# VHH binders against Polyisoprenyl-teichoic acid--peptidoglycan teichoic acid transferase TagU (tagU): the designs that were tried, part 30

Target 1, 284 residues: Polyisoprenyl-teichoic acid--peptidoglycan teichoic acid transferase TagU (tagU), of Oceanobacillus iheyensis (q8enf3)
Amino acid sequence: LIYNQVGAVVDTMHSPLSRDSDPDRQKEINQLYKEKDAVNILLLGVDERDGDLGRSDTMILLSINPNTDKMIMLSIPRDTYVNIPGRGMDKINHAYPFGIVDGVGGPDLSVQTVEETFNLSIHSYIRVNMEGFQQGIDAVGGVTVNNAQAFSTGGYNFDQGQITLDGKQALEFIRMRKQDSRGDLGRNDRQRQVIQAAMNEAASFSSITKAGEILDILGNNVQTDLDMDKLQTLLTNYAGARNNITTMEIEGHGETINGIWYYIVSDEEINRVNSEITGHMQEQ
Short names: E, the ipSAE of ESMFold2; O, the ipSAE of OpenDDE; V2, 0.75 times the mean of E and O plus 0.25 times the DockQ between their complexes.

## First folded at step 23 (VHH; framework vhh_etentamig_d1)

Design p2 (from p0 with Y59W; at its last look DockQ between E and O 0.37; V2 from the best seeds 0.00; counts 0 for: pae E 2.9 > 2)
Fold by OpenDDE, look of step 23:
Structure p2 (fold): chain B 284 residues (1-284), chain A 122 residues (1-122)
Amino acid sequence: as target 1 above (284 residues)
Amino acid sequence: EVQLLESGGGLVQPGGSLRLSCAASGFTFSSYDMSWVRQAPGKGPEWVSAISGSGGSTWYADSVKGRFTISRDNSKNTLYLQMNSLRAEDTAVYYCAREFTSGWYEDAFDIRGQGTLVTVSS
């Protein structure tokens, strides 16, 4: 009875990509997880507002290798100037709404854009909106992070050192940039910490019932092509990688093209990123 | 109509000073945090300074801290940026921007002016 209930909840979140309808694709992906191969998961933070399709303001590629117990977190700047299939050159975060408008799906076009830009395979995705993010943090009982410097924002005070954050606090925590001398790098670090902390909390829950409860809370605010089996596998067989996370940053420069600012990434940098991720995945 | 209009830019020698102004209209000025951002040729926009709606809090980028001062006069709907000890690297178009919190970023701007050019050169 519990299993069926959990299954039903997972179905609410389960949103396969169009390409996942291919039996061969399904087999391939299932085999990767079953054989504990390295996998790449694209995290999409989407700003969905009333009347707005949203943009993927946050894009993070998680490359997880269960054989080495290592994870790479690659932050993809939202303003990265890339070719969006069917749309041409634009900001990478525009792939999401374009996918919706074009009828291929927001996650679909985002994943495809990332794959083609970096020449990498994306095996899974997780899309979350702000509400889902907050709910997720709350569902795991909050997150503890090490705050490098005290700051205040959004009506909250964040002290230096070890602090515990609920969902709302965590959101404000990762949004802040003004009071961090590191700028975007500081924000990225905070994001990484929150994600890592959340993973740690999630990994502590070995009960399928607890997982089901969390998924039930998240509801439609989270979409993923991961089914329950793969989620369980990530929480168990791939859990070791959370203890060894490397963050990658994409180097680039700003450029204004036709009045719009873009983050320009060189082919050399794209190749570097590709090499690092590929090498990580191949490591035994 | 919501509008921001920057002024005060110009040519100045290194070590010199300028004061930028931004006239706001079409909205309740005191209800919004305001920022200065700048964009140099070939570079992306750089956040420079911010001030809360009430003027009680101010923030600065490391690159300008100690040299620039942001202020506002809510009775005049005007934002200011006092720039001292100017350097060549401060050369940029400076924009006044109204802040709003987007979903994942606090430093989003929904409105900005046309900008005013600041050139620091010998």
Scores: ipSAE 0.212, ipTM 0.602, lowest interface PAE 1.4, mean pLDDT 89
Fold by ESMFold2, look of step 23:
Structure p2 (fold): chain B 284 residues (1-284), chain A 122 residues (1-122)
Amino acid sequence: as target 1 above (284 residues)
Amino acid sequence: EVQLLESGGGLVQPGGSLRLSCAASGFTFSSYDMSWVRQAPGKGPEWVSAISGSGGSTWYADSVKGRFTISRDNSKNTLYLQMNSLRAEDTAVYYCAREFTSGWYEDAFDIRGQGTLVTVSS
């Protein structure tokens, strides 16, 4: 009864990529989880508002090695100058709406673009809109973080030290940039803390009723190619990695090309990113 | 078409001053918060300063606080950065940016110009 409710909600969120229809692909992904191999999961934060197809303005690759209990969180700058299949050179965050317009799929083209750019395999994706982010945080009762620097924004005060955030506060907490003189380092620290706190709260669910309510809330606002078995595996065999998260940045420089700003990443840096992630995945 | 054109860069000695300008067109200038972003040689972009659409609020990175002053003239569609007590580490290409609101970021930068080079050298 309750399992059927959970199954129905997971089916609503479940949105396979076009390539997932390939049985050889599915066999390899299933085997990878069964063998407890490292996995790469692409997180897409989409600004899906009324009157806008949205862009994937937040893109984070989570590389999880359950054998070393380590996770790398790679932040991918949204303005990165990349080849988007079928479109040519553009900002990487345009892959999502181009995928929709071109009939490829928003997550599909985003994943393909990241894979081709960094020469990395993406085994799963999770796409979340802002409403899903806020609702998820609210549904678990909030998240507790250790704020390095006091600031105020969006009508909220964020004291230094341990603070507890609801969904709207958590969004403002990770959105802030003007008051953090450390730039991207500070932003990545805030994102890492919220992601880690959310994983800890998810691991603390104690009742079928609360889990069902959270899944119902998230169903329309979360899309993923993970099925229930892989979600359970991530929450069990892979969960230890949440305690050892390393944030990784992509170095580059800004350049205006025909009146449009891009973040240019050298081939050397692409190779460094590939080598670091691949090395992490192969560690024992 | 949105255009942002930076000017006022040059070579100065340490301790010197420069005033940067950004001419804006193609949008309602006073409706947007504006920023300066700089990029030192061999480094990625670094946010420097921001000013609200009305000019009533200003923000500064710690590295420039007390030395730089951002301002705007909404009647001339122009953004300014007064740079005093310049140091070698201020050497960079300076860009002006229109701030774009994203749901995931309080400010996202819309840069359109080639920037203006500031070199601080003895």
Scores: ipSAE 0.417, ipTM 0.765, lowest interface PAE 2.9, mean pLDDT 85
ESMFold2 (binder alone), look of step 23: mean pLDDT 83; pTM 0.834

Design p3 (from p0 with S57D; at its last look DockQ between E and O 0.71; V2 from the best seeds 0.00; counts 0 for: pae E 4.6 > 2)
Fold by OpenDDE, look of step 23:
Structure p3 (fold): chain B 284 residues (1-284), chain A 122 residues (1-122)
Amino acid sequence: as target 1 above (284 residues)
Amino acid sequence: EVQLLESGGGLVQPGGSLRLSCAASGFTFSSYDMSWVRQAPGKGPEWVSAISGSGGDTYYADSVKGRFTISRDNSKNTLYLQMNSLRAEDTAVYYCAREFTSGWYEDAFDIRGQGTLVTVSS
């Protein structure tokens, strides 16, 4: 009964990319996880609204190396001016809706765009909407973070110091910028803390049953090409990396092109990012 | 067409003052929160200040708090940034930006101007 339930949950959340239909691709990816190789996972936070396909407002590349027990979190600014395959130069967060409209898939085109922009391989992806994020935080029993300064937003008061957040609170917590004197850096820090805390909580649940329960709660609000086996592997064999996370930021500048503001990233910076991630993955 | 146009930048000595303006057109100005952001050479963009649509609420980064004042005149569709006690580290291109609320950000920016250069140097 439990097995069938877990199976059903996997079917709901499991959304392979089109390219994953290739047996050789499947074999390659399976081997990476089986052999505990470094993997890159693209996190997509999508703002889905009624009547809107959504955009990937949050794009974070997780590079995880189980051999070194190190993780790199690379935040990709949503306004990054990039070439979207089949669409031309635009904001990188537009890849998601374009993928849907073009019939290739939102995650598919997002992943491809990131790969081609940074010349990196993306091995897996996780897409989550706001509801899924909230549900996920709740499913792991909430998250505890160290809030640097007290602030209030979204009807919640967040005190300074150690605070525990449920899903709704966590969302408001990571969205806030104006009341943090650090500005975007403060928001980034809060995001990092929540992600770190969530991973810690998730890692505490090593049983497949618990994982299945969590996945069942998330439903269609989370989509991933990870199957249950790979999820389990991430929670066990790759769990050590959560204790050593480095955050990378992409340097760039704002530019208005034809009335639209873009975040412009130089080729040199792209190469730097590539080198850092590649070096991290190759480290033994 | 939605447009933001910054002005008022220039060369100023340390300790000096400048007032930046941002002319908005093509949208109901008073309905939007507005921000100033800046980009220094070799650095990433930095949020500087924000003001609510009505002008009732203002916010500042630590780096400019007590020195900069954001304001707006909704009758003129204009955003202002009074910059006092300028420092070398304030050297940057300053942009005005229209805010919008997204699911993942309380204040994302959908429109920005071309920017105005502020240089603080002896």
Scores: ipSAE 0.189, ipTM 0.633, lowest interface PAE 1.4, mean pLDDT 89
Fold by ESMFold2, look of step 23:
Structure p3 (fold): chain B 284 residues (1-284), chain A 122 residues (1-122)
Amino acid sequence: as target 1 above (284 residues)
Amino acid sequence: EVQLLESGGGLVQPGGSLRLSCAASGFTFSSYDMSWVRQAPGKGPEWVSAISGSGGDTYYADSVKGRFTISRDNSKNTLYLQMNSLRAEDTAVYYCAREFTSGWYEDAFDIRGQGTLVTVSS
């Protein structure tokens, strides 16, 4: 593959997708935010170490309807068996490194794969690595959550009840599962709480300049196609939805095919997910 | 090549017991936390139990706590699940899983075997 790289590390977090150069698309997206229409934002948590390409091990679709003040958080299992454009059937989290190798872009192919799988539009993305997650939590001043069960992991103690977490604590808090006797439901609740608390703290910013300064400090650990106008709109016109977040699960079954574990999702379930998200987006 | 081979399943009456085994090869067994995952007919996978690499810490889902005991023998590269007081709802294919360590997920599952069927029926 042909690479067009400078010797210096890229240090801007505003990283538009290739499709964003289309002025008709930019006009459409800008109009959606201006008219306070529902928007879908794809969150990509990547596991990068020592500069490898990484995989999108965390994929969450946030569907925000500012007219009902509701948000749906759809967790997409990283091992979901999907068609990746140009590659065929594989785990959905491979779209990110395949996008880089194929010259499409990591976030670009991830977004395209989610859109084609669920027949949904993704209007913006946010990509973070683990350092960026920690820096983001620290930048908003930490998060307060309601912990259902005391546990200790990663050298930290997490007491039952209301606790306040810095970035390192928040990462250990959302990673844990085996000490939570509720299994996956408990872990999903912890993730939802942290995301909700982070949005509550971010909504306290008093100016677009301060929000831009925070994003700039995060550097290459956080990348997004959100510009300052859309960020301002999200922190004002869309902020009410952060108080009514519901989670949505994708039903499926696990299957080992030729020594590789996949999460298999039926066409009927794909259609259910599409119908519920589009219905949510159109609700008044 | 990483291999995990489950065995010990079978047909058992409610209230009965079974002991599952998982033979591991192709990796340093004691370096990995291990778990049991089950999949009942028509349902998605459910985590059952986990054990630390040393065997010093054990964890259980609420549905099995007090009835199941996870253990390991690192000298034989073998993981065990002792299942007592079995119920109809324990009917499932049981998989041995090596925990995949991701920076984002403590409990990623690396399943390589075909599983072993446990049927609890009269």
Scores: ipSAE 0.135, ipTM 0.569, lowest interface PAE 4.6, mean pLDDT 83
ESMFold2 (binder alone), look of step 23: mean pLDDT 82; pTM 0.830

Design p4 (from n4 with S101V; at its last look DockQ between E and O 0.76; V2 from the best seeds 0.00; counts 0 for: pae E 2.8 > 2)
Fold by ESMFold2, look of step 23:
Structure p4 (fold): chain B 284 residues (1-284), chain A 122 residues (1-122)
Amino acid sequence: as target 1 above (284 residues)
Amino acid sequence: EVQLLESGGGLVQPGGSLRLSCAASGFTFSSYDMSWVRQAPGKGPEWVSAISGSGGSTYYADSVKGRFTISRDNSKNTLYLQMNSLRAEDTAVYYCAREFVSGWYEDAFDIRGQGTLVTVSS
């Protein structure tokens, strides 16, 4: 009955993109997972508070190659100056609310915008709000990370060394920047550690025994176009990649255009990002 | 309309000093934490320093700690950066930023001006 309960929750979270209705695309994606091919998953962290459609303030492309057991985490700056289909040049994090307003879908337009900007195929997405992040961490029993430096924020103390975080602590842990001597690189490291620790907990036998509690917690706070079979495949056949995560940054410069700050990325850098991800995906 | 206007940059010898100013208007200045962000030629933005709305707390990147002092005068709606012991690697365009809290990040930068260029050269 546990499988049936997990299947029912995945059906509730399941929010296909409009392009997913194409049976040829579904066969292609199913075959990718069956053949254990590399996949690209877009993580969207949305900040939807009090009557706002929300923006995707956190965007991370996970490129997972199960044949090399490697994963690339590409952090996409929220202010990146890109063409949003149907809207023109804007900050990439506006694609999400524009998708909703334009009747395309928030995740749909976000995925399309990333694909067209970097000339990459995205096979799946996961959209999570802050409550879903906290509840997800709590549901797997918390996460253990190696904190490089002690700090205090949000009413919590984070000691140097090995610490265990609940959902609220994990959110404050990944949000901090001003007390990290490494700046944004330090915050990226903390994000990588939390993602890796969460994957470790999700892959464990204990996470399976907690399936009923997970079913009640996640609800509408997590949306994805992954079905149950693909989720199981990721947690089994693709799980080895969690042991070798490389973070990748997008080089650019800031520019104020008509009183608005944007992160400008050159065509050369876009091509570098494409080449790195494509090469990673094709590696055997 | 929110405005942030940076000034005080120029050409300075290594070891010299400069004081940058940022004139703020169009919002309640004392309600916002403020930051300085710099961008060296050919490189991306780097956070430099932050100060709380009241001025009671200050923060510095390791690269400038001990050499730079951030301050504010809430009666004049002005943010300052005193830069001492300047080095060639401090050469950059310096931007004034108003901080916002994002759900996923403790700070987000609202930059409105074109910045002020600091060049440290012998």
Scores: ipSAE 0.416, ipTM 0.773, lowest interface PAE 2.8, mean pLDDT 85
Fold by OpenDDE, look of step 23:
Structure p4 (fold): chain B 284 residues (1-284), chain A 122 residues (1-122)
Amino acid sequence: as target 1 above (284 residues)
Amino acid sequence: EVQLLESGGGLVQPGGSLRLSCAASGFTFSSYDMSWVRQAPGKGPEWVSAISGSGGSTYYADSVKGRFTISRDNSKNTLYLQMNSLRAEDTAVYYCAREFVSGWYEDAFDIRGQGTLVTVSS
C-alpha cells in the first residue's frame, strides 16, 4: 500500500521541465547525481493566490558539492532587472508567470532566465507555494532555529534563543523584517536558518517511506523535476553539504525605469557570481 | 501614474541634520506603509525605516535608531525622514518606497523614487 502511495505521489509532484524530455539531457542529469557531481538546484517560492498565476518572489540557487561537502546558497533578488527570453527586460520574478502564459512553463522560463543571466547551469528545480512551505515544515516535524532577538508578527511571539517552529510560524518567522535590527540581513539569516533546519530534519529521514509520506502531504503544492531516486540521493549522498553553507548575496543598486523600480546588477557582479559558483562546483 | 519623488538631500557635516521628504502621487497614500531605504557607494541596499499607513507604528534599523525619525503627513501625501547626528557612514542615496504585502515578505517594495543623495563629509 505504501509503495503504491509513493508511486502516486511521485506522479503528483514530479514535474519535469520541457527540456528534460530529451534523453540526452536525462542521461546527463542522472549521471551527475549518480557520480556525485556538484549540482545546482533552483528554489522557487511562488506567491500563488486565487486568480493569480503568482510570481517567484523567492529565488534561491543552491549549489551543492558533495565532494567538498559544501553548499552555496545564492539569493536572487526578485526585482533583478534581467532579460527574460521572449519577453525582454523585466523583473526576474516575472519569468514565472510569463512562462505559464507563454505555455513554456513557469519553472522552465525561470530556470532558463537564471541560466542565461548568470551563465550557469541549473540541473534541478523545486517550486513551492506558501501552503507547500508550511506543509513541508510540518511534515518534517517542525524546525528549530536560533532567534537573535524577540519579535512578534502574524499573531505569533518569537522569543530570543532556540525556538521550534511549525509551518505557519516558520512562514511568519522568515517574512519579518521591521523588527529585526539587521533589517534585510536579519531576514536573510532567518531564511537561511529555516532552510538549513528543514534540510537537517529531512536528512534524518533516510527511508524512502518517510520521504514518500512527506511528498504525499505536500501534494501539488510542491513541484520538482527531481524524482524519488534523486531526492533520496540528495538526502543521503549530498547530505553532508548542509553542515557547511555559505550564503551569497548579489550586489546591485536600485533604479527606476519608466516608473518601475528595478534592482540593477552589473556585468561585473554577474561575473563574480558566476565565478564563485563555478569555482565551488569545480572544487575537489 | 504612481510616483514617488524624494527631496532634501545634500551635503552636511558630521553631526549635522537633514530632513528628507517624499512626495507621493497616483495612489491612496494613507493606505500604504512606507519605507526609507538607502544605498551607499559600493554597498547593497539597506532598509532604514518604516512607518505604517496611519503613522501609528514606526520602525528603524539599528544603524539609525535614536538618530532618525520617520513621519508622514497623509493630508499632504508626504513621507519624511528627519536625520540627526549624521555620520559619514550615512552617506548614501536615500529612496522612498511603497510597501506591499506578499506571501513571502512581511513587506516588499513595489514602487520607489529616484532617490536623493545625502553626503556626510567634513
Scores: ipSAE 0.307, ipTM 0.684, lowest interface PAE 1.1, mean pLDDT 90
ESMFold2 (binder alone), look of step 23: mean pLDDT 82; pTM 0.833

Design p5 (from p0 with S102T; at its last look DockQ between E and O 0.71; V2 from the best seeds 0.00; counts 0 for: pae E 2.6 > 2)
Fold by OpenDDE, look of step 23:
Structure p5 (fold): chain B 284 residues (1-284), chain A 122 residues (1-122)
Amino acid sequence: as target 1 above (284 residues)
Amino acid sequence: EVQLLESGGGLVQPGGSLRLSCAASGFTFSSYDMSWVRQAPGKGPEWVSAISGSGGSTYYADSVKGRFTISRDNSKNTLYLQMNSLRAEDTAVYYCAREFTTGWYEDAFDIRGQGTLVTVSS
């Protein structure tokens, strides 16, 4: 793969946020990565189907501190009742399609909503659909995870213990809840394992050529404001953090408002989340 | 309009039993897998049990397995949760939830009721 081809591929998935057009913003973000500062990356898993703009059903904030080699994964419940700028109170996963409809951009409004909800800075984002997720897992050669208990779903059998998953298997693996005695916590653990395994595999690819090949496979199924340089930096300078991942959960309660169920998060909990992430980022 | 309404909650002593009901309306009840979820004070939501649309498959969280039984009567559009050998830690608001499958979730919930309070105390 020629360098020019790699560049072209990067351009395909490179989708900066509208705010990234500001030279000062660019400088700020570039400096963070260059100086190996802690960064927050919002992962958006969107359920895109034919005729559907999709919603960000999966929202995970990755807070990565290369100085401590620690990472926090914060799962944001999709039904979290939040204020979406320009749209009012709604489920947080609705920010994505609203952003598209409003012309602001799905990732743009999602990022902004998360930032304003938790009073955190989001420095980068990665958006992936189901196809992109599967392709990504396949592109890195699959992932090996430690399955706590055997289960079957989606036409696949997952044995207990160390198992290797391709893209399709990995998707089914992380979707399941009912056959895990841990329930939601089990699913969260599986998600974490797959993400961590994927990171490990990706980190093994230090060549720009290999990265380019992977990006080419993913195509438009993955969008990010990260350029190749930042991706490389994440895979090298920030790679140590993958070995020390802490998962955070947001506490809340369910409430039905006008016939719609929402996950309600208190201001106190928002502040807790903010404090933990901020503290993590400031840790030396 | 789609609606779920839980009932049957109350105060019970440890070791006691309760049966919760959930009345569904506004949709084809038998076409949906249904779940019970609960939320204890100061804790996050916890999935409790699920049942397939036909009632042929049932699933339980480890915390309630062997003690709780989920069932449904599709002719009555009603979901049930028989709770036996109740413990203090079972104290929570119990919600009936309709499952919705997405690309990222096998059993997401798109609608829930207002819940019914179960208090287990001596």
Scores: ipSAE 0.338, ipTM 0.707, lowest interface PAE 1.1, mean pLDDT 90
Fold by ESMFold2, look of step 23:
Structure p5 (fold): chain B 284 residues (1-284), chain A 122 residues (1-122)
Amino acid sequence: as target 1 above (284 residues)
Amino acid sequence: EVQLLESGGGLVQPGGSLRLSCAASGFTFSSYDMSWVRQAPGKGPEWVSAISGSGGSTYYADSVKGRFTISRDNSKNTLYLQMNSLRAEDTAVYYCAREFTTGWYEDAFDIRGQGTLVTVSS
């Protein structure tokens, strides 16, 4: 019964991309998971505050190679100046709401924009809002991280050293920037630790009593094109990669175009990112 | 309309000092934490320093700590950066920025001005 409830919740959060209706595409993706090939998953953290359609303020490409047990976490700056199909040049984080308005789909246009910008294939996506993030952390029982520098924000104190975070604390932990004297490197470290800890906890999840509550909470806060078989495969055949996560940055420069600040990424850097991810995926 | 106008840049020798200013208008200045962000030629933007809306708390990147001092005058709607002991690696365009929090993270890159160029060269 509980497995039927999990299946029903996964079915309701299962939101295929338009391209997933192509049977040749489905065979390609299914074969990729069957052969235990490297996969690219786009994480979309959306902000749906008060009357907003949501912007993808957090965009992270997870490139998982189960044959080397390595994962690359590529953070995509929200202000990156890109061509958005059907809209022209804009900030990449606008792809999500434009997809909704244009009838393409928020995740659909976000995935398409990332693929076309970096010349990479994205095999799956996971879209989560802030409530879903908090609920997911709570559902796995919290996360334990090693905090490099004490700080206080959002009404919480984060001591230096090993600390355990619930969902609300984890959001404040990854949200903080200005109190970290390491700048962006420090922010990346905190995000990496939370993602790794969440994966570790998810791999050990076993509470039958808790499963019912989790199913009711996640609902529309998490959307994905992963079905149950692919989720199970990721948690088994691909889980080893969680132990070796490397962060990757996209270099660029800021530029104001018609009074709007953008993050400009050169063709050379686009090619470097493509080469690094593709090389990682092909490693045996 | 929010405006942030930077000034005070120029050419200075290593070890020298400059004071940058940022004139703010179009918003309630004291309600916002403010930042300085710099961009060296051919490099990406780097956060430098931040100050709380009241001016009671200041924050610095490791690369400038001890050499730079951020301050603000809320009666004049002006943000300042006193830069001492300047080095060649401080050469950059310096931008004034409002800090804001999205749903997911703090951001120091609400930049509206052209910035002011600081060149440190012998």
Scores: ipSAE 0.407, ipTM 0.742, lowest interface PAE 2.6, mean pLDDT 85
ESMFold2 (binder alone), look of step 23: mean pLDDT 83; pTM 0.834

